# Ledger of designs, part 4: VH-VL binders against q8wyp3r787to878

Target 1, 92 residues: q8wyp3r787to878
Amino acid sequence: FQNYLRVAFQEVNSGCTGKTLLVRPYITTEDVCQICAEKFKVGDPEEYSLFLFVDETWQQLAEDTYPQKIKAELHSRPQPHIFHFVYKRIKN

## First folded at step 1 (VH-VL)

Design b11 (framework fv_livmoniplimab)
Fold by ESMFold2-Fast, scan of step 1:
Structure b11 (fold): chain C 92 residues (1-92), chain A 125 residues (1-125), chain B 107 residues (1-107)
Amino acid sequence: as target 1 above (92 residues)
Amino acid sequence: QVQLVQPGAEVRKPGASVKVSCKASGYTFTSYYIDWVRQAPGQGLEWMGRINPSGGSTKYAQKFQGRVTMTADTSTSTVYVELSSLRSEDTAVYYCARGTYEYVSGSYTYYFDYWGQGTLVTVSS
Amino acid sequence: DIQMTQSPSSLSASVGDRVTITCQASQSISSYLAWYQQKPGQAPKILIYAASSLQSGVPSRFSGSGSGTSFTLTISSLEPEDAATYYCQQSYSTPLTFGQGTKVEIK
């Protein structure tokens, strides 16, 4: 459906930044996390994960999920869901 | 309507290879993963790996890496698992299962909603 | 690999009893947990996914709870057809792993 993924970066000691990633439809959360570690210059990538923030709830995405499929599914709902993909520390 | 059909049994000698089929019907074959799970007699369930029939991409459990190969034939809606260098401890029922993601109340999860009936692979000399 | 440990390994209960099975993960798996029922000679059947979501067609007497490392499957009123082995399974990371199973027998 779309080959771009918007990901916000949440760092404990700084403000939020975001990047739009060019991704394939079947890119995994594991692959997205690797791209995010590189683009956000994270030195301890094992401490970070990709989260979905939707309906005021944080959901950590398992490494073999497909963010583009999740995005498409949320967009296909009759009533739009406001959601964000956020790359952040597992432990706040 | 959704059905995963496997052969009933296969017998092999130690050191041989076995290739088990799983024929899918009743849904769009390329829209779901197929995972392989085995169960030795009287034992629990053990995940072997997963294939995406759309592109053929695979993910294997480290324990089987180098011995397992999963393939998909979209023209026949059939997935295969091949295990080489068979040992007696590979004697097990091998199940194919359809993997699905579902969004429920802010949570995405992965689970097996349909299973094949299993293929008993016996490795004996 | 994430280790899944179930308790008890087996239990015997009467029809109408409340049965609780527990599952412990060696590390936090959030809510990425499913429960399956397996009867002898049959393939496993999904009961619960996302720790607490009941699969369509599964009787309401089955329920799941928990998050992180501790999870429970409850059968509120045991029926004869519930005699089976129950497995928990994590999908937080590969390899996917199952508990060793809990055998439920009817007295």
Scores: ipSAE 0.007, ipTM 0.669, lowest interface PAE 8.8, mean pLDDT 85

Design b12 (framework fv_satralizumab)
Fold by ESMFold2-Fast, scan of step 1:
Structure b12 (fold): chain C 92 residues (1-92), chain A 125 residues (1-125), chain B 107 residues (1-107)
Amino acid sequence: as target 1 above (92 residues)
Amino acid sequence: QVQLQESGPGLVKPSETLSLTCAVSGYSISSGYYWSWVRQPPGEGLEWIGFIYHSGSTNYNPSLQGRVTISRDNSKNTLYLQMNSLRAEDTAVYYCARVTYYYDSGTYEGYFDYWGEGTLVTVSS
Amino acid sequence: DIQMTQSPSSLSASVGDSVTITCQASQDISNYLNWYQQKPGKAPELLIYDASNLETGVPSRFSGSGSGTDFTFTISSLEAEDAATYYCQQYDNLPLTFGQGTKVEIE
């Protein structure tokens, strides 16, 4: 889905929950983080960020990046890549 | 005004393939939205089958993954549903519908705003 | 999958009555819930979107409320044309799922 972004929520005491976001192609990482804070009901959103997990590596996404463009680039590669967007604490 | 109209064979035998068509008028299916199929067995509730984005990307209900294909023909402004390995339990009214996807100021939408009249498919030998 | 459970499964009421239907999600869906009306032999029609917003052209006697896991749909003064089955539907996560429906019959 081009307009659907699946984001996992990683929290120490609640396990991993996932949500599917209905988003526009040019939504920013900051916008996604705001939606995630609302949907996952985090009280301290400044301590969280959106991460990309791909090829066994973690990458924190800068707030001015575009997750849907990143997803499209990964999908356009000649070979499949397994990747996940994860909303989690910057520390821990 | 947007209108959707389903058509199909009416009667299909078990193990055969179902092919349904949904003609859309009043809006170009290549211009936006998700276009969905939903079914309803007689006297029962609604089950989402899957949808196709205006770009051609698809997603299916995991319960039907591997049996269902949704496609479109932009030149005919038409949607298609193909379902393999039919069983008596696949007897249902099949609807096509448009799904909104607007995001604005942190809000979101994912509702079915236009529906076809539905077409009954009976799977019987 | 997110399971949607409606209560009651059916009810009978008279014209002029107020009727309430509830919908419970198996997990938190914020306000990402819609309500549909399906009259006998017809396709469903959207009544309420985003838990509490009335769709254009829908009579004001219909309303919705709730957030999280518990949602309510109310018809403030039942009319004969309201005999139908009502469905809730979540869009917090795929697959999209509907409640089992509540049949409203007019006495």
Scores: ipSAE 0.006, ipTM 0.615, lowest interface PAE 11.9, mean pLDDT 84

Design c01 (framework fv_livmoniplimab)
Fold by ESMFold2-Fast, scan of step 1:
Structure c01 (fold): chain C 92 residues (1-92), chain A 119 residues (1-119), chain B 107 residues (1-107)
Amino acid sequence: as target 1 above (92 residues)
Amino acid sequence: QVQLVQPGAEVRKPGASVKVSCKASGYTFTSYWIDWVRQAPGQGLEWMGRIDPSGGSTKYAQKFQGRVTMTADTSTSTVYVELSSLRSEDTAVYYCARWGYYDSAFDYWGQGTLVTVSS
Amino acid sequence: DIQMTQSPSSLSASVGDRVTITCQASQSISSWLAWYQQKPGQAPKILIYKASSLESGVPSRFSGSGSGTSFTLTISSLEPEDAATYYCQQYNSYPYTFGQGTKVEIK
């Protein structure tokens, strides 16, 4: 029942930082990106997106996806999975 | 409309390499992983690996490690699989497929490219 | 690697029949199983994901059930267009693996 989403912020010349967001169960990736832009004080939000890092791969999340649903699916798997939601630049 | 477009066929000699393309359209190319699955004539499906088009990160099946390379070109929305040191048992239809997260598996597939290795 | 075994390897049935295909995993995969339909000369098409969820646009005569190691795909009333080979796939563990396929032919 936890409505928390941990998001890491990846930026050049900044230490890797993160925030735990209190979010609705059906919050969209677009909504999460808007919250991240505000909380991480990003001046060029159009250059950033929310990514999922899992199974040693990066996946950019489409704006109409539901991060809490993705989190629940990954958490429901019986094997230990290491995954992170990362707000970062689309191009490095 | 989501589409993954592949060439129809490729022919190579044993020992050569083949590079198969998969051009995506109708969705945000960098938002979905693309996997490669092959099927030998009259046989079942075999997973080869996965690429993240946003960063180029890859995951390969151990059986193909050292012979397979997957790449993505975001400017053309195209993913490639390159298989080297071809043998006759590599003759198969090679499919690209979009991974629709954990709740929708492979939701869209390319039509497939028949790679024939002949000597 | 997780081995996926389907039964039967092939079957022949009449239009209107209930058809059942089974899939057995060599170890527990929870509900991380998909079913695909493949017609001759075509790419596979997703029917069912997460063992029992019907993909959008797939006819309701298709259903999936099971969890752990035993799974079933059912076609409640066979139609002519259902002649195809059906594959199960686990996506619980790397590498992803497929069953050997079940060929469904119409009499």
Scores: ipSAE 0.007, ipTM 0.666, lowest interface PAE 9.0, mean pLDDT 86

Design c02 (framework fv_livmoniplimab)
Fold by ESMFold2-Fast, scan of step 1:
Structure c02 (fold): chain C 92 residues (1-92), chain A 118 residues (1-118), chain B 107 residues (1-107)
Amino acid sequence: as target 1 above (92 residues)
Amino acid sequence: QVQLVQPGAEVRKPGASVKVSCKASGGTFSSYAIDWVRQAPGQGLEWMGRIIPIFGTAKYAQKFQGRVTMTADTSTSTVYVELSSLRSEDTAVYYCARGWYEGSFDYWGQGTLVTVSS
Amino acid sequence: DIQMTQSPSSLSASVGDRVTITCQASQDISNYLAWYQQKPGQAPKILIYDASNLETGVPSRFSGSGSGTSFTLTISSLEPEDAATYYCQQYYSFPLTFGQGTKVEIK
């Protein structure tokens, strides 16, 4: 039941890095954000959220959603979509 | 189709600066990072930095920090790398490469040979 | 910085041979590893991403394996057009780093 979730971290002067998180299938967006704050060493986690970037659009994920379920739904579509989970500041 | 187009060559004297362009065709520019990788004659590949046009951010290798600037013009799908205070050891082929935000590169420009000589 | 070390630095093999190239990371990089082929005078071309995924359009004789710190690129049956230098690259953390390259020559 362990699954991988790839999360990109966007930061103004650091550019973009990525981490592979080993997570359970029903991990929440809130839990992922906590892991990201720790792994990316963010001092102001309240200013960040997890976003889904898909088909050239940004979508902020609500804290009670399940990123692994969202990932599975995107992968199950007949036509593959370009998507990324991105941990970034809520405001620019 | 995606294509990264670079000029063939640039020649500069030590102490000058050079700005190399990379024009992406096909319009997938907004979904990808563009990295710059150089290769000195007969040597291996060296990563210089990355710019992510949709985020407006850049990250540089520490070796080049203070001498390198990466910019993107989304309206023309063009990325630039500018390297200042050039030294003879900066002589290399400079490649732009497109990748997912994680950093594997599925398309490469043909490279620009930058020669720094007196 | 994460150091990437390739072995061997060069090799000579015959058409039809199985060729293996190894890559060692100085720390755990999970599966964030790509393999590239570079022919003289040309830009690198991606062969493998995420350690084992074959890039679209790349011949099936190429395969990648490994995770963590130890990785292998295999060419199951060498063709003349495979003469090139091969590079591994980690993209687990900045700065991104490449192996020193393995030169493959045809006998």
Scores: ipSAE 0.007, ipTM 0.613, lowest interface PAE 9.5, mean pLDDT 84

Design c03 (framework fv_mosunetuzumab)
Fold by ESMFold2-Fast, scan of step 1:
Structure c03 (fold): chain C 92 residues (1-92), chain A 117 residues (1-117), chain B 112 residues (1-112)
Amino acid sequence: as target 1 above (92 residues)
Amino acid sequence: EVQLVQSGAEVKKPGASVKVSCKASGYTFTSYYIHWVRQAPGQGLEWIGWINPSGGSTKYNEKFKGRATLTADTSTSTAYLELSSLRSEDTAVYYCARGYDWYFDYWGQGTLVTVSS
Amino acid sequence: DIVMTQSPDSLAVSLGERATINCKSSQSVLYSSNNKNYLAWYQQKPGQPPKLLIYWASTRESGVPDRFSGSGSGTDFTLTISSLQAEDVAVYYCQQYYSIPTFGQGTKVEIK
């Protein structure tokens, strides 16, 4: 389904966990971050953002971007990239 | 408005290196790739490479591997192309261009690099 | 690399008449999974950078006049200017982005 978004949670001392989120096609990065803060029980959500990890490169997603659109664009490439959405601290 | 503003023309001797800058404004710099494309006088367009300003990953046209280096400074929203071991065949206008996919919706004005002895 | 070949190299057309430029790729640039053709067209006037006209083979960029249209699929593509205006004198390039970007050699459009 195009309505699911897999997001990994990266903690400094705990490694990575992940959740599959049921999301709208035009959900914003800001909305995804709010869902992640609740589901990962983050007490300081202002210190976190959603990142795209692709080809060993980190891209911080702006709040007004659309993760499902980004996901679709990456999947639509003839040679698709292996990529992950990661909710993690901005400064680390 | 989206703008890409490049540094001024350069004249170099064979064997030298040149570094061209491309300052972006009017959009989130880390949300788009910056591509570099050159055009020799009276000739067509040739893709050099791209950089993802978020994290600095790069991809190069095989023809330019080892001579071209792409970098970006996110604090100033500026991308750079450095080309080393210059030859007369490197005389061209060098463009930076924005792409979310690998087609280019906004281009810099171009930087003429002349290599002569 | 995918080789892009344009025809003709140059074209002279009277004002108000149709101009047709062809572009051929050495392999298909149609991705069957999304049914998109990874093909763009640019206009370049002397002393200026290229300007995007068409992407996804037939989608007109915002602000580009309706007289410009793109068509074709797979390996054979066409840019049409339905009624040539004086400001359309330029070199036109096709570009594939199915793989590492490559451009056609360009077609120069002049007034007859």
Scores: ipSAE 0.000, ipTM 0.609, lowest interface PAE 13.5, mean pLDDT 86

Design c04 (framework fv_mosunetuzumab)
Fold by ESMFold2-Fast, scan of step 1:
Structure c04 (fold): chain C 92 residues (1-92), chain A 117 residues (1-117), chain B 112 residues (1-112)
Amino acid sequence: as target 1 above (92 residues)
Amino acid sequence: EVQLVQSGAEVKKPGASVKVSCKASGYTFTDYYIHWVRQAPGQGLEWIGWIYPGSGSTKYNEKFKGRATLTADTSTSTAYLELSSLRSEDTAVYYCAREWGDYFDYWGQGTLVTVSS
Amino acid sequence: DIVMTQSPDSLAVSLGERATINCKSSQSVLYSYNNKNYLAWYQQKPGQPPKLLIYWASTRESGVPDRFSGSGSGTDFTLTISSLQAEDVAVYYCQQYYSWPTFGQGTKVEIK
């Protein structure tokens, strides 16, 4: 089985840490954010969101999107792209 | 050793509520979804919902929305199903199951809930 | 909801003979980007919880005898027991996990 989503946690002064989550294709960005808040021990989850970083571009993912579908779309592109899912503060 | 141990059989009257427990051991409780599935006597399997214990996030089968409540206590590694406004049709064995890579690899032994007047 | 339909509802097979159970989904459970079928098979004996036999349509769970095999893709799936043993008397369920979990109605396997 290989249904996973790697999410980096970006926090001030700590650098990036990350966790690998088991996520079905139809688990929403909202669901992933709730999992991340618990896993990264975030006390103010309303200040955070899930972002996609690809090609030097930051993109905030809407709560009703599906991260596994986004991952699949990126993997299906003709040329390799390095991308990261990042759980971080909205105002940064 | 992964194990899910459920609470014992319950007999309830129509209109009452029941709370079934599922105690997990042998793995990191907060890393895996716990699903609840029921089986009426002589019938097939019916999905009720899931909870992700770490966050408390839940999803419910529409048929059970408003009557079923899924919770988890991370300090005791225990998941709970509470079903309210019980009817005779709710008589069933209730199972908890762990989701591993989207399928159910470990199941609790089941809890028989009998609703009778 | 994805509707899962099994056939037959029940079958009686002699010891040592082949048993074949079919499962059909109302829509494809093949995820095109990872090329995996989100389908599992469970065995349930009287008084026991279901036990996982097969996942990803054809992968045997650890400890499951090799006489059990799964095949198929998309909407049509088969569970085969190549040489039925007395301990295999049970009800077998297919389940999709492509979306919210749904199960087939079950197929009862009995000895003839």
Scores: ipSAE 0.007, ipTM 0.619, lowest interface PAE 11.1, mean pLDDT 85

Design c05 (framework fv_satralizumab)
Fold by ESMFold2-Fast, scan of step 1:
Structure c05 (fold): chain C 92 residues (1-92), chain A 117 residues (1-117), chain B 107 residues (1-107)
Amino acid sequence: as target 1 above (92 residues)
Amino acid sequence: QVQLQESGPGLVKPSETLSLTCAVSGYSISSGYYWSWVRQPPGEGLEWIGFIYYSGSTNYNPSLQGRVTISRDNSKNTLYLQMNSLRAEDTAVYYCARDWYGYFDYWGEGTLVTVSS
Amino acid sequence: DIQMTQSPSSLSASVGDSVTITCQASQDISNYLNWYQQKPGKAPELLIYDASNLETGVPSRFSGSGSGTDFTFTISSLEAEDAATYYCQQYDYLPYTFGQGTKVEIE
């Protein structure tokens, strides 16, 4: 259990960076996206969303979901799952 | 369970091109992570060279002056490093490492590359 | 580029001693700092990530703290196997940069 969320920032033709966010257990995806827009200095935040990459599949997280609870659920599974939270454009 | 193993020529002449491979086992390089290359001159510290994301995006240390290309072969589960215009100062142990957005949690054993005439 | 400066560059200590190494960043890097251990002839090994989190399988005698520009790494009770060079590394900015290393020798 950690109160930190690691989020990658994926941008076309630029370095892919990441940041570790200090978050509350029930922080929403909407709140995380707002923090990411500020920290990654995104000028068009409406074009971005938070995605979960797990088992080679991409899932766009709905605004009212809780990324820390999703992380905790993935950690609690009996078989380890490699997963990534990625802040990226909804479309290219 | 995850293992990385570098291999290369050992000795390279100045002005030549270096080609290194990094064989990965225990994890599919196409399914996640960044994959980084780091070097260490004998008796000196560590220098990050660059990375490739599982999607294919790359970024390189500007200190290497555009001489580096990092690539991968998903079917062979292998990473590659190519560096051109080698000079004596490029003599180092070269490591590949799995990179979780800035943490290097698994490293290869390293391969020594000596650049000498 | 962010410059990482470690202190001291080397130290000698006895088994059972407490050892502290510091790392200073030239700019604010929040908590985006890792610590690695490198034994002679071997690859570095991750010990601490995000300034204070202990990597899985790493003994609890290793700890880290700090944020912003000033960071510390502590070995609470030195063991013979801890003879190594220790490196800090920031990842808030590309390129990733390392400190120059601190060599820990056991007497």
Scores: ipSAE 0.006, ipTM 0.616, lowest interface PAE 12.2, mean pLDDT 87

Design c06 (framework fv_satralizumab)
Fold by ESMFold2-Fast, scan of step 1:
Structure c06 (fold): chain C 92 residues (1-92), chain A 119 residues (1-119), chain B 107 residues (1-107)
Amino acid sequence: as target 1 above (92 residues)
Amino acid sequence: QVQLQESGPGLVKPSETLSLTCAVSGYSISSGHYWSWVRQPPGEGLEWIGFIYHSGSTNYNPSLQGRVTISRDNSKNTLYLQMNSLRAEDTAVYYCARLDYYGEWFDPWGEGTLVTVSS
Amino acid sequence: DIQMTQSPSSLSASVGDSVTITCQASQDISKYLNWYQQKPGKAPELLIYDASNLETGVPSRFSGSGSGTDFTFTISSLEAEDAATYYCQQYDNFPWTFGQGTKVEIE
C-alpha cells in the first residue's frame, strides 16, 4: 500500500519549498531523508535530517522511526494537533 | 461499484459557514485511500481543497488553510467539508472524489453540488 | 505552488481531425501528471494517468506523452462526443494543481 507524505524543505537564505513524497506505510525516516536529498537536489545530505514540528516544538526523528506511523498516531489523539514534517539542516 | 454523492444547502450567505456531506457507497472509507474535496467556480477551472486519509490525517490547500476542515464518520461511511467565512468567490460546484491508487489521481468523483454564496 | 498552463485555452475542430493540447508545469514534475475530460454539467473523468497511461475503458484515440515540464495530450480522430473541457493535473507536490482547461468544440 502506498501513501503520500508532505515534507517541507527549509534551507537557510531561501524560500520554504515542499514536496509530496510517494511512500510506503513502513518507510523509515532514513528512507525519507534519502528521497528528500534526491528530490531537493541536496549536495550535502549528511548535514540534513527529518524533523517533526508539533505543538510549537521541534523533534529530530531517529533514522529507524516511521513517519507515516507518527503521522497516524498524531491524528489518533482526541484533540486536534497542527504538525509538519520538515527536511532541514541539523545545525541552524 | 464505488459511488460518491454530495449534498449541501445550495445557498449560503457571506460570512456564514458552509457544511457539505459526501455519502460513500460500495467501499469503506476507513479501509484505504485519500478522500478529497475539489471545487469549480461556474465557468472556471478546478481547485483542490484538501483530503482526509483513511486513518484520519488531513491536508489542505494552503490558499484555504485556516478556513476549511475535512472530517469523516466511519460508521456512516460519510465525509464532511466545513468552510468558514464564506465570500462570493466561494460560489462553486463542490465535488467529493477519491484519490485512487494511493493518491495518484481523482477517481471516482461525485456528481457535485452547487453552492451559491449570496445575500 | 506548481503552476499548470494549458495551450490553447479553446479550439474548434471537425470530426475526424487530430487535435493536440499542451500542458506546461512551472517546475519539473517528472511523469506525475493526469488528464481529465469534463463534459458540460458533469464531473471530470480520468482519461490518462502518469502522463501516458490510458485508463481502462477509455478509447485508444486518446493519448498522452511528456515528462519534466512539457506534456502533450492528443485526440487522434475527433468524435462528436469528445466536445468537452480537458484538464491536466500534477501530483508531484502539494497543493495538487490543475491547468486552466482547454475547451474542445466540434463543428
Scores: ipSAE 0.006, ipTM 0.583, lowest interface PAE 11.9, mean pLDDT 84

